# VH-VL binders against q9vpl3, part 303

Target 1, 224 residues: q9vpl3
Amino acid sequence: RGKINIQRPKAPHYERARVVAVTQPKYPELPKAKSCFKTRAERTQQQQENPYNEIIAREVRNWLDHSRLVAFFHLSSITADDIFRVRVQLHKQNLHLKSYGSKIIEQAVKNTRYEAIVPLFHSNHCIVFSPDPEKTAALLRIVRRVPQMVLLGGIVEETMLSRNQLVAYAQMPGLHAVQAQLVQTLSQAPGHLIQQLQAHQNSFVQVLDVHAKNQMNEETPKST
Key: E = the ipSAE of ESMFold2; O = the ipSAE of OpenDDE; V2 = 0.75 times the mean of E and O plus 0.25 times the DockQ between their complexes.

## First folded at step 11 (VH-VL)

Design D109 (framework fv_cemiplimab; at its last look DockQ between E and O 0.07; V2 from the best seeds 0.00; counts 0 for: pae E 11.6 > 2, placed apart)
Fold by OpenDDE, look of step 11:
Structure D109 (fold): chain C 224 residues (1-224), chain A 121 residues (1-121), chain B 107 residues (1-107)
Amino acid sequence: as target 1 above (224 residues)
Amino acid sequence: EVQLLESGGVLVQPGGSLRLSCAASGYSFTDYWMTWVRQAPGKGLEWVSIIWPEDSYTYFADSVKGRFTISRDNSKNTLYLQMNSLKGEDTAVYYCARDEGIYESYYFDYWGQGTLVTVSS
Amino acid sequence: DIQMTQSPSSLSASVGDSITITCRASQSISDYLNWYQQKPGKAPNLLIYAASSLQSGVPSRFSGSGSGTDFTLTIRTLQPEDFATYYCQQYYSTPWTFGPGTVVDFR
């Protein structure tokens, strides 16, 4: 009795095959759910004709103009849920995470001082805005757990910074701390100078005293 | 001034449980990651766990994974380490430390004085 | 896991000496390395982060260098307060691991 190959059942007899073929419920092909994934091309075309793009572009400009901290991130396969979680955390720090299309960014920054940022927006990206440049460290702490957010660079107080510069900026002591250090250093400078000047004088006086003592000892006649 | 103060270290039997606390002061507690690092007597340092400022994100060393839980109460500026199923190898001074690292960096700039946990029969 | 080694395990030096401690990683960790100082009975203190960045408040006689697998901590003009154990720590990948430590004693 030939081992019934369970993996490749023998084709049924021709008559049975016909009956099975005719009796197979023709389920209407579920309309191929238009993959909600509008092709990049379809998404790009719809963005071009939307009068709403101008409004969004103005919004972007407004954010740029009123933000003292702007950070640009590339998004690598991040989920909506992850973005939402990050957004909530950022919001608690008065950091505003926004995502815009590349075309909108181009339109928004066209003929502005921000035009140089356009090359950063070739892929999926997000922008974080803040009115407070002191929040740079907080921002970079929050995004630590999100490897899908890759820092590209930023703008701090109207200055464009590279990724490394932005990180360096975040690590700097606050302006007030630096000022305090400067004041301390400046306040100590005169004292140190005086000490150095006095040290030389004191050394000279000591040498002179030793010399004088030696001369006095030589002049004391050994009273035999 | 930034201050971290650990408490809760005591003698416990193997298989026992203990909760450590770390009280933080002198800075915005909610802005920083917090970590636990332990040091067995006469030995080096071992990283134990880290927690994000305002969510449940936590990470553990494999040696304590499944047994230890890290948590924080931001309203009290307190970090916790719940230790279950304690073993003799868990005997150590436990330090809480603030993680000041940014973006890709992880470094601990302030440490508590530590609390001694002894696991012995 | 990334294994960290340090050399020497211990060294004796005099006040005013310059000493160098080496840390080696089992694989490349770029510049993701920190240095800590621990005095007897005290908590560790951060000295250097990112291989070469001096922590605020740390004296300039401390310096870090290196990248990849080999790192060095240099203490110039050793002071009495520098008696301590020094640890390197990598944060390239979890779990973060420390070197075994280098004890610096005074002659």
Scores: ipSAE 0.599, ipTM 0.815, lowest interface PAE 0.8, mean pLDDT 87
Fold by ESMFold2, look of step 11:
Structure D109 (fold): chain C 224 residues (1-224), chain A 121 residues (1-121), chain B 107 residues (1-107)
Amino acid sequence: as target 1 above (224 residues)
Amino acid sequence: EVQLLESGGVLVQPGGSLRLSCAASGYSFTDYWMTWVRQAPGKGLEWVSIIWPEDSYTYFADSVKGRFTISRDNSKNTLYLQMNSLKGEDTAVYYCARDEGIYESYYFDYWGQGTLVTVSS
Amino acid sequence: DIQMTQSPSSLSASVGDSITITCRASQSISDYLNWYQQKPGKAPNLLIYAASSLQSGVPSRFSGSGSGTDFTLTIRTLQPEDFATYYCQQYYSTPWTFGPGTVVDFR
């Protein structure tokens, strides 16, 4: 649909439309006979169009499907100007800052192994999506001066990582062998994920450290 | 305003053990990575270990892995370095330092005065 | 481990000189590089972080540049208080490593 103000959720559209209506000249209205036809067409289109929550849930599913990096943050109180600044800096690195209600996230991840992430969204939060897992280091560089964004963990190549695992991953950008080993190490039944992550945190860091050293010893340094 | 004060450096025999302390004040201790860096007499700086405040994420230099442990007591704003199986090459001034990073190591903006550990018979 | 090297190992300079110290990493570290100054018997002080960002309170005669593997620290119009040892340090991956240092002595 080509509605100017509806590319995003209705709430932003409503607020922008309200401001626009106050600040713009009023245009002549169409005849009532043509209005009846438009009303019927509008009802038919509305009936065929998915509910607001389903549209947003599909957006979340699309981000998850096309992102190799997803990072979850707790968001403390932050000014609109500050979060906008952060969003712009992230966007320049192909990192996309989003937030969604917990019910929408729940709907988007229903019947997936990622259902365990839903509790992260019961409080103030934001999510960063990217198709490029090598941008994890750039993400951490940008947010290291944003104390309002507290890293909780993430998903890399569809594998859940704790905060410390994601930080360790960022130290070795472009190490495909490490990424494959990470997926192998973390493939577990969903019901035990948090317990295993805590119990194996030190061992996991050791494995990444060994693999990074071995892989870097076989490669020449690359320019960034 | 930020102050870091190391203590516990003494002369120790090879194979001995020692625990260093770093008392921190003037900032929110629980919000920062804390680190140990050492400097052998007449030599350069060598990173030893680092610890994050909320969980057990720690790393060690290869030269001290398995012999040293790092810990912190957030109720006392104190960082510790437990040093076991000490060798002559562990002789150094040990500095504690604050890492300015929030989610990733960044830089060491405040350092203590250092405490000298001497390992000699 | 990422090996850091510095050149020169030492240099002699006069007040008012401009000097350049180089640092090389054994692999790309992007801009994850810091510069520290240390005077004898004292703890190091941070000068530059993220390769080129000047720490608060550091005089503008200090500057840093570089990315990837090659980095420089430049001191313009050397002052008496600048005679010290300078270390680069990578924080790209553990173990974090320092360069061997560059001693800047009065000529």
Scores: ipSAE 0.005, ipTM 0.442, lowest interface PAE 11.6, mean pLDDT 74
ESMFold2 (binder alone), look of step 11: mean pLDDT 90; pTM 0.921

Design D110 (framework fv_anetumab; at its last look DockQ between E and O 0.44; V2 from the best seeds 0.68)
Fold by ESMFold2, look of step 11:
Structure D110 (fold): chain C 224 residues (1-224), chain A 121 residues (1-121), chain B 111 residues (1-111)
Amino acid sequence: as target 1 above (224 residues)
Amino acid sequence: QVELVQSGAEVKKPGESLKISCKGSGYSFTDYWIGWVRQAPGKGLEWMGIIWPEDSYTRYSPSFQGQVTISADKSISTAYLQWSSLKASDTAMYYCARDEGIYESYYFDYWGQGTLVTVSS
Amino acid sequence: DIALTQPASVSGSPGQSITISCTGTSSDVGSDNYVSWYQQHPGKAPKLMIYEVSNRPSGVSNRFSGSKSGNTASLTISGLQAEDEADYYCSSYAGSNTWVVFGGGTKLTVL
């Protein structure tokens, strides 16, 4: 059972969207985009079609742009009280539980590198945002109490991760420890890295040599 | 270093109450689940329940629901196991352990030294 | 009713390999649930030896390995040594009403 405010309805979407759009800055103070002109054009188009959806989609874009950790969950039937208690525990760890309509998500990620996430939102879902990718383990420890939240995958440091990859990431030593281990591996095995680079170069050279010999023989060679 | 230090051995009579403790140190106490495990003399391990210390959310094994109370005081990084009325069958070693598992994984990476509870006339 | 079944005892000679089994139902070991293994010497607290089926914690000898096939998880100890003589317990997720279950334990004797 969802909880509905029957006696105190919210303001109409259209009216609220119009008021908010008028009061917003013409050039939002969002983090610097990769292409400022394309970003403004995209926002203008979205405002023309559905102003209220555009405002909410801008919120989602802000969360995506400012979060180094994003986790996607399928959400089975759950009481408002249970989800509220989980939201509180997550918030204490700088983890922010949100839910948006699939159309809003589609609008928010249009023309971004995150368009691939849209299919995840065709069913009941929720999203957890955080600026702290180190909190992935904390997230996954907290959600154990809520089997209704089923992990689908996530984004860490702008990299899309599957469910299993996200869990594996959470269990690795801290990011600095992983960086130190990588540096130790590189310093302890420089010959292995050189050999792997040489093997790839030799394979590439062999392909080029075969192709060059086919061209030089002036016989029925393979197409280039 | 992560450490769980339990209160000392107890000798009690049937009908008496008891509260034993488990103090965690060397890690963020409210970021991990704490479980309690019972081991009767010469017997195996039995999971009793688990607590999220930040808000005291608990889950009990069906065998122990209503038999004991698991609680925590996060301000002193301490979890508790308590009985309102001990029985002779409560004679056992009791361990607390930190649950390191995430999402669908449950395992105890650090264990307390155990608290021996003896209930006899 | 969910239970993890282990043999009551196993034995082996020094230098040999032994395997301890842990058999459950499809709703515990046979599902995607992870299994962990604990070693307990007399008078001591249990020690985590294997987590998430096959992972070893820091400080655990690579002589210990874990695997899972169907409804059965296995702990394998290679190069058996006298100090490996102990009780061994498996553990798994046991459903939303219990969460964690331990197997009955296996006494390993080094002959």
Scores: ipSAE 0.672, ipTM 0.838, lowest interface PAE 1.3, mean pLDDT 78
Fold by OpenDDE, look of step 11:
Structure D110 (fold): chain C 224 residues (1-224), chain A 121 residues (1-121), chain B 111 residues (1-111)
Amino acid sequence: as target 1 above (224 residues)
Amino acid sequence: QVELVQSGAEVKKPGESLKISCKGSGYSFTDYWIGWVRQAPGKGLEWMGIIWPEDSYTRYSPSFQGQVTISADKSISTAYLQWSSLKASDTAMYYCARDEGIYESYYFDYWGQGTLVTVSS
Amino acid sequence: DIALTQPASVSGSPGQSITISCTGTSSDVGSDNYVSWYQQHPGKAPKLMIYEVSNRPSGVSNRFSGSKSGNTASLTISGLQAEDEADYYCSSYAGSNTWVVFGGGTKLTVL
């Protein structure tokens, strides 16, 4: 009894072959599943036409326009829980942590004074907004707890600052503190006034010097 | 004026539990990190850990992880360092300090007076 | 292990200038302006003398200055005085796992 070659079954008898051919259920060709993969072009077009994206872009613009402090962070493998925790801490300080897609950011800042920030958003990022620039130090203290949040830079009083500049800014005495100190100095006897004024100037110069040094360090290309 | 006041010296036996305190005043207690630093007799400074008093988020040095517990009560502006079971090797001066640094800069501008812990049989 | 290395002891005469070094074992240690210096007199708490490599807190004498070159930070004390006799510790950011590290300390003796 010849081993039934299950791999190459003998062609059925002509009559059987006819019956099998006629009885084969013609399954309607499943409509070629429109490749669920919308072409990059279709995805891009659909994203552009999404009214929702426009709404979110407007929201981003609104935040940018009403914030005196904006800080940009890269997120490196951060968990949702960590983000939530830091968000809560920031919120208590009237700091608002938001995350937006790169395309939304691009759309939001297109043809605006903020267009220069687009290159910062190549990966996962978040933005912290605040109406109070004096909260910069508080922000940087809070985010310390999350090493996955990497400071990229920011905007303070409509001025774009590098990472180092933002840190330097945070280290400066607040305007009110400086004013209070000035008032205190002015209230003191005239003989000490000049000395104290000079001290404040020196302090200011020191702060500026630190700032300048930080700038110089940024301009020195790490010679690879 | 910013001040950190620590609890008094402690003399304990091995195996005993201990909780020492550090009370901050003259500043917003919840807006600054508080660190703990150990100094064994005749030895250098050792960073133990740090706490964010507002939500009690804590970070420990690997050497002290699981060996001590750092906590805080923001209602009374007090940070704590505690041991569940003291060892003779825990004999040291313990300092609390306020971290003035921001972002990746860590430096302590105000220090407590220190708490001497002596663990002897 | 990330460590900061300091000389065990340094000595100088009154009026002289002395320098204490703090060298990181890794390129990441002591990197980019995160070095601080503390003075500790016997039986006293440490006092911040320098932060972020070269900044002096209010109330610290201008005789104290800080600098950095490569992975070595330096504390310089000019016009050495008897009161400067103390232990000096450097500290730095040590990375994501260990936030703070202290040097081994340097005993400064004024002769």
Scores: ipSAE 0.858, ipTM 0.938, lowest interface PAE 0.5, mean pLDDT 87
ESMFold2 (binder alone), look of step 11: mean pLDDT 89; pTM 0.924

Design D111 (framework fv_anetumab; at its last look DockQ between E and O 0.45; V2 from the best seeds 0.71)
Fold by OpenDDE, look of step 11:
Structure D111 (fold): chain C 224 residues (1-224), chain A 121 residues (1-121), chain B 111 residues (1-111)
Amino acid sequence: as target 1 above (224 residues)
Amino acid sequence: QVELVQSGAEVKKPGESLKISCKGSGYSFTDYWIGWVRQAPGKGLEWMGIIWPEDSYTRYSPSFQGQVTISADKSISTAYLQWSSLKASDTAMYYCARDQGIYESYYFDYWGQGTLVTVSS
Amino acid sequence: DIALTQPASVSGSPGQSITISCTGTSSDVGSDNYVSWYQQHPGKAPKLMIYEVSNRPSGVSNRFSGSKSGNTASLTISGLQAEDEADYYCSSYDSSSTPYVFGGGTKLTVL
């Protein structure tokens, strides 16, 4: 009894083959699944036409326009939990940590004074916004918690600053402190002048007093 | 004026628990890192760890990880350093200090007066 | 781990200028301007004398100055006074694991 070659089954008898051919369920050709892979062009076009992106872009512009401090950070393998924790800490200081897609940023700053920041957003990034530039030091203290947040630069009072410049800015005494120092310095100036003026007068008076005493001593007749 | 005041000297036996304190004043306690530094007798300074008092986030030196616990109570502007079980080798002066640095700059601008911990059998 | 090496002791006469060196083992210590110096008198807490290589805190005498060349930071004390006799520690940031690394300390004796 010949080993049934299961790998190459003998062709069925002609009649059986006909029956099998007729009874084969004609499965409708599954519509060629339009390759779910929208071409890069289709994806780009759909992204451009997404009204949601425009809304977010406007939000970004609004933040940029109303913030006196903007800091840009690169995120290197940071967890969502770490971001959340830092966000909470920043929020307590009225610092707002936001993350946007690079395309959204590009759209948001297109044809604006902020267009120069686009090259900073080639990777994972976050932005911290604040209405108070004096919070720069606080920001930079808080971000120590997350070494994965790498400072790239920032905008302070409409001026774009490099990383080093932003750090330097944060190290400067606040405007009020500088003003206080100035006032203190100015307040000391008259005092010194008065002291100098009085020193000469006092010296003169002392010399006169010595002279007067000497004259009085000479006029005391030796009562023989 | 910024001031850090530490608790008084402690004399303990091996195996005992200890918690020392550092109270900050003259500044916003929650806006600065507080660090602890150990100095064994006749030895140099050794960083132990730091804490962010606002949420008590803490970082330890690898040498002190698991050996001590740093904590803070922001309501009373106080940082703590504690041991669950003291060793003779824990005999040292302990300093708390405020970190004034920003971003990658780490330095202590104000120091507590120190707490001497003596562990002797 | 970055190690900072200081001379064990330095001495000088009143009025002289002395320099204490702090040398890092890694080139990274030299690249960062994050060196600080502390003065510690016997039985007292350390005092910040210099931060970020060359900056003096308020209240620190202008006789104290800091500099850096390569991987070596230096503290210079000009016009040495008796009160300057103390231990001096350098500190630096280590990006690898420990944000605070202290040198071994230098005992300054005023002769």
Scores: ipSAE 0.855, ipTM 0.936, lowest interface PAE 0.5, mean pLDDT 87
Fold by ESMFold2, look of step 11:
Structure D111 (fold): chain C 224 residues (1-224), chain A 121 residues (1-121), chain B 111 residues (1-111)
Amino acid sequence: as target 1 above (224 residues)
Amino acid sequence: QVELVQSGAEVKKPGESLKISCKGSGYSFTDYWIGWVRQAPGKGLEWMGIIWPEDSYTRYSPSFQGQVTISADKSISTAYLQWSSLKASDTAMYYCARDQGIYESYYFDYWGQGTLVTVSS
Amino acid sequence: DIALTQPASVSGSPGQSITISCTGTSSDVGSDNYVSWYQQHPGKAPKLMIYEVSNRPSGVSNRFSGSKSGNTASLTISGLQAEDEADYYCSSYDSSSTPYVFGGGTKLTVL
């Protein structure tokens, strides 16, 4: 009912851990001392969830630290085949589609400048990571086949961008594209070189202005 | 330069099959959507469908679903539009076009020259 | 029911400004959905003139501009010239999964 669905939560790891723990219990060594009664599921979940969450959170942090492009999407119901086919198409462009629990995301960005993104992960989501920020347009062309993926925003060159800023970035010539245009111009007559440099100066300044403005909009504390 | 070159005009009879082609050059063919658009004589433009050439994922207009097949051969940078059984009402100009839109944006920036298909007894 | 309404014809004198309208619904032209405009001379393929409501591709004269208000998009041609005589089509996304809904076309006559 309504346009905004509060999706029923997927069975949390806690509930799935109960099922798994019953089939494959771990045997800790306990002392002879008096002990309180704990359920087997509670013990297994506590042991399994804490170490596993830290490992996955480190993976997410590693992706965030080494990706020059990160895009955040809300994800509604989609078949496993459809999401897999999109993942393959993205992977061919060096774009890596991932999904993580919101608790893991919170842990991964804890004590980082990216803490402000945590509210984006209240509902079902997915994240695309890439070392190649010039692939932002390719990402957004491929995602058109998946109306279930709704763009929320992203990070480019460690700068947080809104949805509209990320789309605008994808449509601009990048610094590398400006350099490629300069090389093409150098293969032409000198008069054309002057015209191309004047046009690219405006584009280059615009790209730098976008990056500078995005740096100013960050919520990190400044060191004076 | 980006260019889309379509196969030549066709004259066919009702019930015959036909496959027309659209070859892209001057860009990375598998990085862009290719659409097909029909224009009946003296009429407007009608979108028929769109294809992602890398894996041949297709989407059809409801008006053309089940009536045509859109396909691609990425090894030769070519998209196709195919009928298994032509009707006289299929007489039209058919264009292929490259879509350059990103997220929630849909527009055709380059068009082929068109393929005239005439179906008459 | 998918339909973008354009006037069948529009005319203007050289040097004038003219506007071609494209009226849809809240599910296509309305909201923040994008609109594109195509020019087609007789016997030629369509050419993109405006994308994403108001953007001009490279090589398109700045005499062409686009805008949108409510459920109506507009293509404005200033400084009308003889070569502007052509058919013009608008196109929009429709939220019921029809990514390209075209208008019926407008024949522009330069008097």
Scores: ipSAE 0.740, ipTM 0.871, lowest interface PAE 1.1, mean pLDDT 79
ESMFold2 (binder alone), look of step 11: mean pLDDT 90; pTM 0.930

